VH-VL binders against q869s5r1519to1633. Designs and how they scored, part 28

Target 1, 115 residues: q869s5r1519to1633
Amino acid sequence: YILVAEDNDINIKVVVRQLEKLGYTAIVGINGLKALEIIGSFPICLILLDCQMPQMDGFTCSTILRQIEPTGQRIPIIAMTANDSKDRCFEVGMDDYLSKPVRVDRLQKTLSDWI
Key: E = the ipSAE of ESMFold2; O = the ipSAE of OpenDDE; V2 = 0.75 times the mean of E and O plus 0.25 times the DockQ between their complexes.

## First folded at step 8 (VH-VL; framework fv_recibokibart)

Design v2 (at its last look DockQ between E and O 0.89; V2 from the best seeds 0.73)
Fold by OpenDDE, look of step 8:
Structure v2 (fold): chain C 115 residues (1-115), chain A 120 residues (1-120), chain B 108 residues (1-108)
Amino acid sequence: as target 1 above (115 residues)
Amino acid sequence: QVQLVQSGAEVKKPGASVKVSCKASGYTFTDYYMHWAKQAPGQGLEWIGEINPNSGDTKYNQKFQGRVTMTRDTSISTAYMELSRLRSDDTAVYYCARESYDWLPYFDYWGQGTLVTVSS
Amino acid sequence: QIVLTQSPGTLSLSPGERATLSCRASQSVDSSYLHWYQQKPGQAPRLWIYGASSRATGIPDRFSGSGSGTDFTLTISRLEPEDFATYYCQQYGKYPFTFGQGTKLEIK
């Protein structure tokens, strides 16, 4: 299971379809708060986290996730961003990033690298 | 090569229903969303709705909601669009179109179109 | 819904001339989700430009797309006889997906 935090319906549809094609099941949270609610409820092996979301953005979500994460249990967090904010992503504990819109070949490589 | 082949022209009376088919080949049918579009004579294009052939989930343009039903038969890689309670302004060429998923979503392949004529 | 307004409705030009087609959106559209299609009489639409500025496979480099926000443009640097057709812009950013009313590029 892969957690997808994304607020845009089109982006959600595309990423979910890409994940399904690659053999994964997506669990969708429409913002950072929802993502935090989902985590722990499903066996999530990787998180795709949009940097910009309403109510709670990806940066805040990532920070909180790293704070509440049990010792020795680190789930890869991959930033999805339309902006070149790589440094900020890593500062809040994200492990990697994908530029939006997400390309399936890049997604596949990222999943292969981290899962 | 990807091909979308639609059923033939239809002539219907007002109040009737029409079901147009779109047979896909050259790719894995269940891997791509299928869309339908309407083009009235001499007019532009109008999006009707989409279907996920794998799950069967649909989303319709509110303008057609309640009158349109999209289905699929995965065993023969065929998508269907049924439009009920037909009226004269439903006269149009209807297209099926495949949605790409590799990167940006757009309609990369289209059927040849099906003319539906609604007249008394 | 997002309304796309194309201008002009009809553009009459001769081969060799430059064509500029406009597509204006009622609200901002992500450039990644603004596409152009070409359609000739009796044929289905065909993807022409995607993501506002990327040419589809096989599309000549005399075609170019540009724009962002609410204003997008399709440009043909030097018209060829086969370029005369109707061009539609389309947004894929929000449901329902919508098309412009089209610009018919006809030979003068």
Scores: ipSAE 0.744, ipTM 0.913, lowest interface PAE 0.8, mean pLDDT 96
Fold by ESMFold2, look of step 8:
Order: C-alpha cells, then sequence, then structure tokens
Structure v2 (fold): chain C 115 residues (1-115), chain A 120 residues (1-120), chain B 108 residues (1-108)
C-alpha cells in the first residue's frame, strides 16, 4: 500500500491514477491526522505526503512519524511540494520530494529508488 | 494513432432517452479517464461528467445528475453517455474527450461530436 | 463552481495583427490546471495551450499563454489566416470542470 496524504480532490486524482497505472494500490488520507491513523491500521510501504494540508500539515506529520516510529521500521516519506520547501522537507525527516503536479515518469523513478 | 469515433446524429422527442457511444482506438482504453461535454447551438462548452473506464467509477456535473448515466464496455473500448427525460434545451452537440494522465490533466483528444436534436 | 469569463466575446482583426484574448476566473485557479482550446466551425475542440503557458504539440510559436490567479491571457503575436477560430479557456482545478464562453476571433 502507498499512503497518499493530500487534501485536494484534483491532486488526489492525479497521483492516484498514476500509482494505479504503475501497479500500486493507494490509500488516501485527507490530512495529516488521517494519514497517521492509516499508518497504524494498514501495511504502508511508502508515504507520498503533501506539505500543505489543513488541520495537520505535512511537516508536522513527518515530525510526528519520525518521533513515534519503532526503531528499524522507517517508512520512506516523499514530499509532494510546489518546489519551494525542499530544505524544510529534509529537516523534518522526509526522504525525497516530487514537484506538483506529479509527472508519472518522475513518480516511477522515485518509487524505484525507495521501494 | 489515437481516435475517438462517436455514434451518429439522433432525433428524439421530449421525454425520451438517448445513448451516445464513443469508440476509442490507438491507445489502452482503460488507462485514461473519458469525459463528456455539451455544446448547445451557438454556445460554449459545458462539462457533463467523467468515467474511469478501468473501474467504471463516475462523477457528474450536478446540473445533469439524475438524468445522465455514463458506462463503458472495455471489451470493445467504448464509452457511453445516456441522457434521459430529454427536453428542448438538451439539443446540442455532445463530445467525448480523453484526459491525459502523464502530467497535467487536460483533454488531449476529442470525438467528432454527436448532434442530438430534441423536437416536438 | 468556478466561472470563467472570456473577453472580448468577438474580436475582429486582420491577418498580421496582434490578438489578445482574456480569461478571468471567479476564484483563483492553479495555472497548471488552466488550459486553452481552439475550435473551428463544424469541428471538435483541439488542445492548444496547457498549464496556462505551454503550447500543445505542433502549435506555432506565435501563440503564447500567460497569467495566474484569476487572470489569464492568450496572445497571438501575428495573426495568420488559419488562426481565425473560437478559443475557449478551461479550468481543471475544481469540480465541476468549466469552460469560458469563448472568444470568436474573426476576420475583419
Amino acid sequence: as target 1 above (115 residues)
Amino acid sequence: QVQLVQSGAEVKKPGASVKVSCKASGYTFTDYYMHWAKQAPGQGLEWIGEINPNSGDTKYNQKFQGRVTMTRDTSISTAYMELSRLRSDDTAVYYCARESYDWLPYFDYWGQGTLVTVSS
Amino acid sequence: QIVLTQSPGTLSLSPGERATLSCRASQSVDSSYLHWYQQKPGQAPRLWIYGASSRATGIPDRFSGSGSGTDFTLTISRLEPEDFATYYCQQYGKYPFTFGQGTKLEIK
């Protein structure tokens, strides 16, 4: 399962259709709080995490995940951003990033690098 | 070579239904969302809805909900739009259009259009 | 829903002139989701400009798109006879997807 943490319906549609085309199953969390619940309930192998979300943004979500994750169970977190927060993403424990709107060839390469 | 070929013109009475087909070729039908749009005579374009041909899932413009049904037959790479309880202001050309998925979602290929005339 | 208002409704110009077509949105649209289509009478629309500023494959360099937020522009630097058509802007940023009413570019 790949967790897509994103609140915008169109951005969700774009990335989920690309994941399905690449042969992956997506689970969607509409904010950081829902993303945390899903991680506890499903076997998530990678997280695509939007940096800007209501209620809990991606930076806060990543910080919490890195604080609460069991030792030796680091899930790759890939930021989805509009190309202006790269340094902050790495500071809060995200592993890589993708520019929005996501290109399928870049998504495929990023997944290949981390899965 | 990508093609979308729609069914021929229809003349219907008020209260009837019409089902327009859109046959796709030159690409993997199930990989791309299909959309439908309406263009009344002398007017602009209006989005009716979309279907994911892989799952069959649909989303409709609320203006058409309750009267429109979109389906597909993946064995013949064909999408359908059915509009019921026709009225005179449904007279229009109806287009199918394919949505690109590689990067930005836009309508990259369009069918030739199907004229539906609703006449007493 | 996001209403796209195009102006002018009709633009009468001669070949060789510069054309400027406006599209104003009722609320902000991410420019990545703002597109332009050309339509000639009796034909289906054709993708022309996508993401506000990128030309579709095979579209001449004389066409350019710009804008952000609520204001978008399609410019034709030097009109050719084949450019006379109706142009529609379209937003894909929020359901329901919407088109502008069109600008008819006609020969003077």
Scores: ipSAE 0.618, ipTM 0.863, lowest interface PAE 1.5, mean pLDDT 91
ESMFold2 (binder alone), look of step 8: mean pLDDT 94; pTM 0.948

Design v3 (at its last look DockQ between E and O 0.87; V2 from the best seeds 0.66)
Fold by ESMFold2, look of step 8:
Structure v3 (fold): chain C 115 residues (1-115), chain A 120 residues (1-120), chain B 108 residues (1-108)
Amino acid sequence: as target 1 above (115 residues)
Amino acid sequence: QVQLVQSGAEVKKPGASVKVSCKASGYTFTDYYMHWAKQAPGQGLEWIGEINPNSGDTKYNQKFQGRVTMTRDTSISTAYMELSRLRSDDTAVYYCARESYYWLPYFDYWGQGTLVTVSS
Amino acid sequence: QIVLTQSPGTLSLSPGERATLSCRASQSVDSSYLHWYQQKPGQAPRLWIYGASSRATGIPDRFSGSGSGTDFTLTISRLEPEDFATYYCQQYGKYPFTFGQGTKLEIK
């Protein structure tokens, strides 16, 4: 399962469709709080995490995930960001990034690098 | 060579139903969302709804909710749109259109259109 | 729903002239999800510009798109006879997806 943490319905549709084309099943969290709930309930192998979300943004979500993760169970967190600036993403424990809007060939490459 | 070939023109009376087909070829049918749009004579385009041909899931413009049903038959790569309780203002050309998934979602291929005329 | 208002409704020009077509949204639209289609009489629409500014495959570089927020523009720098058609903007940013009412570009 790949967790998609994203609040925008159209962005969700686009990414989920791309993941399905690549052979993955996506689980969607509409904000950081829902993403945290999902990570505890499903076998998530990678997280696509939008940086800007209501209630809990992606930066806060990543920070919390890195604080609570079990030893030896570090799940790759891939930022989805509009501005391609990656410094803050890595500061909060994200492992890589994708520029929005996501291209399927970039998504495929990133997934192959991390899983 | 992607093609979307729609069924032929229909003439219907008010209160009837019409079912328009859209046969896809030249690509993997289940990989791409299919959309339907309406264009009344001399008017612009109006989005009716979409179907994911892999799952069969649909979403409709609320304006048509309750009167439109979109289905597909994956064995023959064909999408369908049925519009019920027809009214005179349903007279229009109806198009199917394929949604790209590579990067940005846009309608990259369109069927030739199906004229539906509703008259007493 | 997001209403897209195109202006002018009809634009009468000669080959060789510059055309400017406007699309205004009733609320902000992510430019990634703002698209333009060309339609000629008796034909289906064709994708022309996507993501506000990117030309679809095979579209000549005399066509350019721009804009963000609520204001979007399609420009044709030097009209050719084949460019006379109706152009629609379309937003994919929020359900229900909507089209502008079209700008008919006709030969004078």
Scores: ipSAE 0.574, ipTM 0.853, lowest interface PAE 1.8, mean pLDDT 90
Fold by OpenDDE, look of step 8:
Structure v3 (fold): chain C 115 residues (1-115), chain A 120 residues (1-120), chain B 108 residues (1-108)
Amino acid sequence: as target 1 above (115 residues)
Amino acid sequence: QVQLVQSGAEVKKPGASVKVSCKASGYTFTDYYMHWAKQAPGQGLEWIGEINPNSGDTKYNQKFQGRVTMTRDTSISTAYMELSRLRSDDTAVYYCARESYYWLPYFDYWGQGTLVTVSS
Amino acid sequence: QIVLTQSPGTLSLSPGERATLSCRASQSVDSSYLHWYQQKPGQAPRLWIYGASSRATGIPDRFSGSGSGTDFTLTISRLEPEDFATYYCQQYGKYPFTFGQGTKLEIK
């Protein structure tokens, strides 16, 4: 299972479609708060995290995730970003990034690298 | 090569239903969303709805909601659009269109169109 | 819904001239989700420009797309006889997906 945190319906559709084609099941959270709830309810092996979301953005979500994760159990967090600084992503504990809009070949490579 | 071949022209009376088919070939049917669009004579294009051929999930333009039903038969790689309670302003050419998969979502292949004429 | 307004409705030009087609959105559209289609009489639409500025496969380089936010433009640097058609902009950024009313590019 891959957690997709994204608030835009079209972006969700595209990423979910790509994930399904690649053989993964997506669990969608529409913001950082929802993502935090999902992470405790499903066996997530990787998180695709939009940097910009309402209520709670990806940066805050990533920070919290890294604070609450059990010792020795690190889930890869991949930033989905359009214009955000890549440096900021890494500062808050994200492992990698994908430029939006997401290309399936880049997504496939990222999944292969981290899962 | 990708091809979308639609069923032939239809003539219907008001209140009737019409079901247009779109047979896909040259690619894996279930991997691509299929869309339908309406074009009234001399007018522009209007999006009707979409279907995920793999899951069967649909999303319709609210303007057509309640009158349109999109289905698919994966065994023959065919998508269907049924429009019920037809009225005169439903007279139009209806297109099926494939949504691109790789990167950006756009309509990369279109059927040849099906003329539906609604007249009393 | 997002309304796309194209201008002009009809553009009459001669081969060799420059054509500028405008598409204005009622609200901001991500440029990645703004596309252009060409349609000739009796034919289905054909993808022409995608992502506001990328030419579809086989589209001549005399065609270019630009714009962001609410204002987008399709430009033909030097019209060829085969370029005379109707051009539609389309947004895929928000349901329901919508098209502009089209600009008919006709020969003067």
Scores: ipSAE 0.617, ipTM 0.890, lowest interface PAE 0.9, mean pLDDT 95
ESMFold2 (binder alone), look of step 8: mean pLDDT 93; pTM 0.947

Design v4 (at its last look DockQ between E and O 0.58; V2 from the best seeds 0.53)
Fold by OpenDDE, look of step 8:
Structure v4 (fold): chain C 115 residues (1-115), chain A 120 residues (1-120), chain B 108 residues (1-108)
Amino acid sequence: as target 1 above (115 residues)
Amino acid sequence: QVQLVQSGAEVKKPGASVKVSCKASGYTFTDYYMHWAKQAPGQGLEWIGEINPNSGDTKYNQKFQGRVTMTRDTSISTAYMELSRLRSDDTAVYYCARESYEWFPYFDYWGQGTLVTVSS
Amino acid sequence: QIVLTQSPGTLSLSPGERATLSCRASQSVDSSYLHWYQQKPGQAPRLWIYGASSRATGIPDRFSGSGSGTDFTLTISRLEPEDFATYYCQQYGKYPFTFGQGTKLEIK
């Protein structure tokens, strides 16, 4: 299972279709708060996290995730970003990034690198 | 090769319904979203809605909501668009169009179009 | 909804000339979700440019697309007789998907 935190309907549709093509099941959270709730409910092996979301953005979500995760159990967090600084992503504990809109070839490579 | 073949022209009276078919071949029907577009005579294109042939899930342009129903028969790789409560301004050529897969979503293949004429 | 406004409505040019078609969006659209289609009378639209700047399969290199944000352009460096048609821009960035009203490129 891959957690997709994204508030844009089109981006969700595209990423979910890409993940399904690659053999993964997507669980969608429409913001950082929902993403945090999902983490406790599903066996997530990787998180695709939009940097910009309402209520709670990806940076805040990532920070919280890194604070609450069990010792020795680190889930890869991949930033989905359009214009955000890559440095900021890494500062809050994200492991990698994908440029939006997400391309399937880049997604496939990222999944291969981290899963 | 990918082909989308639509049903023939229709002539309807106001208040009636029309159901246009779009038969797909040359690819796995259930793997690609199917879209429908409207083009009134001498006018531009208008997006009507989409259907996921695998799940049957649909999303419609709010302008057509309540009057349009998109369905599919996977056994014959055919998508359908039904428009009810027809009125004169529904007179148009209607196109089915396949949404691309893998990369970015665009309409890569189109049906030949179906003329629907609504007249009293 | 995102409104795409194309200009000019009609463009009259001769073969060999340069054509510049504009598409302006009412709000920002990711370039990957901005596409162009060509349509000739009595025919269905055909994908022409996708992702703002990528030519579809079989499209001659005299066609080019550019732009970002709210302003996009389709350029034909040297018009051929077969290029005279109506061109539509389209956005896939937000529901409902929308098309520009089209630019008719006609022979002068």
Scores: ipSAE 0.484, ipTM 0.857, lowest interface PAE 1.2, mean pLDDT 94
Fold by ESMFold2, look of step 8:
Structure v4 (fold): chain C 115 residues (1-115), chain A 120 residues (1-120), chain B 108 residues (1-108)
Amino acid sequence: as target 1 above (115 residues)
Amino acid sequence: QVQLVQSGAEVKKPGASVKVSCKASGYTFTDYYMHWAKQAPGQGLEWIGEINPNSGDTKYNQKFQGRVTMTRDTSISTAYMELSRLRSDDTAVYYCARESYEWFPYFDYWGQGTLVTVSS
Amino acid sequence: QIVLTQSPGTLSLSPGERATLSCRASQSVDSSYLHWYQQKPGQAPRLWIYGASSRATGIPDRFSGSGSGTDFTLTISRLEPEDFATYYCQQYGKYPFTFGQGTKLEIK
């Protein structure tokens, strides 16, 4: 499963469509709190994490996940972000990033690198 | 080349139903959302709803909820819009439109339109 | 829902003149989701400008789009006879998707 943490209905529609075309199954969390709940309930192999979400943003979510993850079981966290926040994404433990607008060829390459 | 070809004009009485078809060609039908829009005579465009041809999932403008049903047949790459309990103000040209495969989508291809006339 | 109000409703101009068409939104629209379509009588709409400012394939460079937030503009620098049509703005940023009521650009 790939967890998509995203609050915008149109972005969710677009990224889920792209993942399904690439052969992946997506589970959607509409904010950071819901994303953490899903990680506890389903076998997630990768997280696409929007950095800006209501209630719990992606930076806080990544920080918490890195604090609670089991030793040796690091789930790849790929930021979905504007270009200007790349450094902060890595600082909070995200592994890679996709700049919006996300192109399907960039998504495919990034997923192949981490899965 | 992408084409959307709609069914022919319909004349219906109030209270009847109409089902308009939109046959797609030149692309992978299940990869692109299909939308429907209404244009009453001399008026602008109004979004009716969308269907994901892969899953069959739909979302409708609340104005049409309860009267519109969108379906598709993937074996013939065809989308359908059915409008029930027709009224005189349903007289309009109805368009299908394909959603682009972009992060910020738009309607990149349109059918030729189907005139539905509701008269007594 | 986001209401798009276009002005003027009708714009009467001669070939060679500059046209400016306005689209105002009832609430902010991300410009990436603001699009313009051209429609001639008896024809389907055609994508003209996407993302507020990008021309669709084959659209002449006399057409330009601009704007952000609630105010968007379509400009035609020198009108040609084929440019006389109705233009609609459209937003795809929030359900339900909405169109402006159109600006009819007609020959004077």
Scores: ipSAE 0.532, ipTM 0.825, lowest interface PAE 1.8, mean pLDDT 89
ESMFold2 (binder alone), look of step 8: mean pLDDT 94; pTM 0.949

Design v5 (at its last look DockQ between E and O 0.74; V2 from the best seeds 0.00; counts 0 for: pae E 2.4 > 2)
Fold by ESMFold2, look of step 8:
Structure v5 (fold): chain C 115 residues (1-115), chain A 120 residues (1-120), chain B 108 residues (1-108)
Amino acid sequence: as target 1 above (115 residues)
Amino acid sequence: QVQLVQSGAEVKKPGASVKVSCKASGYTFTDYYMHWAKQAPGQGLEWIGEINPNSGDTKYNQKFQGRVTMTRDTSISTAYMELSRLRSDDTAVYYCARESYEWIPYFDYWGQGTLVTVSS
Amino acid sequence: QIVLTQSPGTLSLSPGERATLSCRASQSVDSSYLHWYQQKPGQAPRLWIYGASSRATGIPDRFSGSGSGTDFTLTISRLEPEDFATYYCQQYGKYPFTFGQGTKLEIK
């Protein structure tokens, strides 16, 4: 399963379709809090995490994930960002990033690098 | 090469149903969302809803909720829109339109339109 | 829903003139999801401008789009006879997707 943490329903539609075309199954969390709930309930192999979401943003979500992660369960976290916040993404424990709008070739390469 | 061919014009009485078809060719039907739009005579365009032809998932404009059903038959690459309990203000041209461009969606190919006339 | 209000409703101009068509949204729309379509009588709409400012394939460079937030504009720098049609703005940023009511660009 790939967790998509994204609050915009059109962005969700687009990224889920892209993942399905590439042969992956997506689970959607509409904010950082929902993403954390899903992590605890489903076998997630990679997280696509939007940096800007209501209630709990991606930076806070990543920080919490790295604090609570069980031994042997470090899940790759790939930031989805509209700006140049690369340094902050890595500071909070994200492993890579995708600049919005996300191109399919970049998505495919990033997924192959981390899965 | 991409083509959307809709079924022919329909004349219906109030209270009846109509089912408009949209046959796709020139691309992988299940990879692209299909949308339907209404254009009443001399009027602008109104979005009715969409279907993901791979999963069959739909989303409808609230204005049509309860009267519209979108389906598809993937074996013949055809999308359908059924509108029930027809009334005079349903008289319009109905278009199917394919959603395109993976990260910036827009309606890139349109069917030729199907005139549905509801006469009292 | 996001209401798109186009102005003017009808724009009467002569070939060679500059046309400016306005689309105003009731809520902010991400410009990536604001599009323009051209429609001639008896034909389906055709994509003209996508993402507020990008011309679709084959669209002449006399057409330009601009705007962000709630205010968007389609400009035709020098009208040609084939440009007289109805133009619709459309938003794809939030369900339900909506179109403006159209601006009919007609020959004076």
Scores: ipSAE 0.396, ipTM 0.770, lowest interface PAE 2.4, mean pLDDT 88
Fold by OpenDDE, look of step 8:
Structure v5 (fold): chain C 115 residues (1-115), chain A 120 residues (1-120), chain B 108 residues (1-108)
Amino acid sequence: as target 1 above (115 residues)
Amino acid sequence: QVQLVQSGAEVKKPGASVKVSCKASGYTFTDYYMHWAKQAPGQGLEWIGEINPNSGDTKYNQKFQGRVTMTRDTSISTAYMELSRLRSDDTAVYYCARESYEWIPYFDYWGQGTLVTVSS
Amino acid sequence: QIVLTQSPGTLSLSPGERATLSCRASQSVDSSYLHWYQQKPGQAPRLWIYGASSRATGIPDRFSGSGSGTDFTLTISRLEPEDFATYYCQQYGKYPFTFGQGTKLEIK
């Protein structure tokens, strides 16, 4: 299972379809708060986290996730960003990034790198 | 090569229903969303709705909700659009169109169109 | 819904001239989700420009797209006879997906 935190319906649709094609099941959270709720309810092996979301953005979500993670149980967090904010992503504990709109070949490579 | 081949022209009376088919070939049918669009004579394009051929999930333009039903038969790689309670302003060419998913979503392939004429 | 307004409705030009087609959105559209299609009489639309500025496969470089926010433009630097058609802009950023009313590019 892959957690997808994204608030845009079109982005969700495309990423979910891409993940499905690649053989994964997506669990969708429409913001950072929802993502935090989901992480405890499903066996998530990787998180695709939009940097910009309402109510709680990806940066805040990532920070909280890293704070609550049990020792030795680190889930890869991949930033999805439309902006060049790579440094900020890594500062809050994200492991990698994908440029939006997400390309399926890039997604596939990212998944193979981290899962 | 990707091809979308639609069923032939239809002539219907008001109140009737019409079901247009779109047979896909040259690719894995279930991998791509299928969309339908309406183009009235001499007018522009209007989005009707979409279907996920894998799951069967649909989303319709509210303008057509309650009158349109999109289905698919995966065994023959065919999508269907049924429009009920037809009226004169439903006269149009209807297109099926494939949605890309590899990157930016757009309609990359289109059927040749199906003319539906509604007249008393 | 997002309304796309194209201008002009009809553009009459001669081969060799420059064509500028405008598409204005009622609200901001992510440039990644603004597309242009070409349609000729009796034919289905064909993807022409995607993501506001990217030419689809096989599209000549005399075609270019630009714009962001609410204002987008399709430009043909030097018209060829085969370029005369109707061009539609389309937004794929929000449901329901919507098209402009089209600009008919006709021979003067």
Scores: ipSAE 0.866, ipTM 0.945, lowest interface PAE 0.6, mean pLDDT 96
ESMFold2 (binder alone), look of step 8: mean pLDDT 94; pTM 0.947

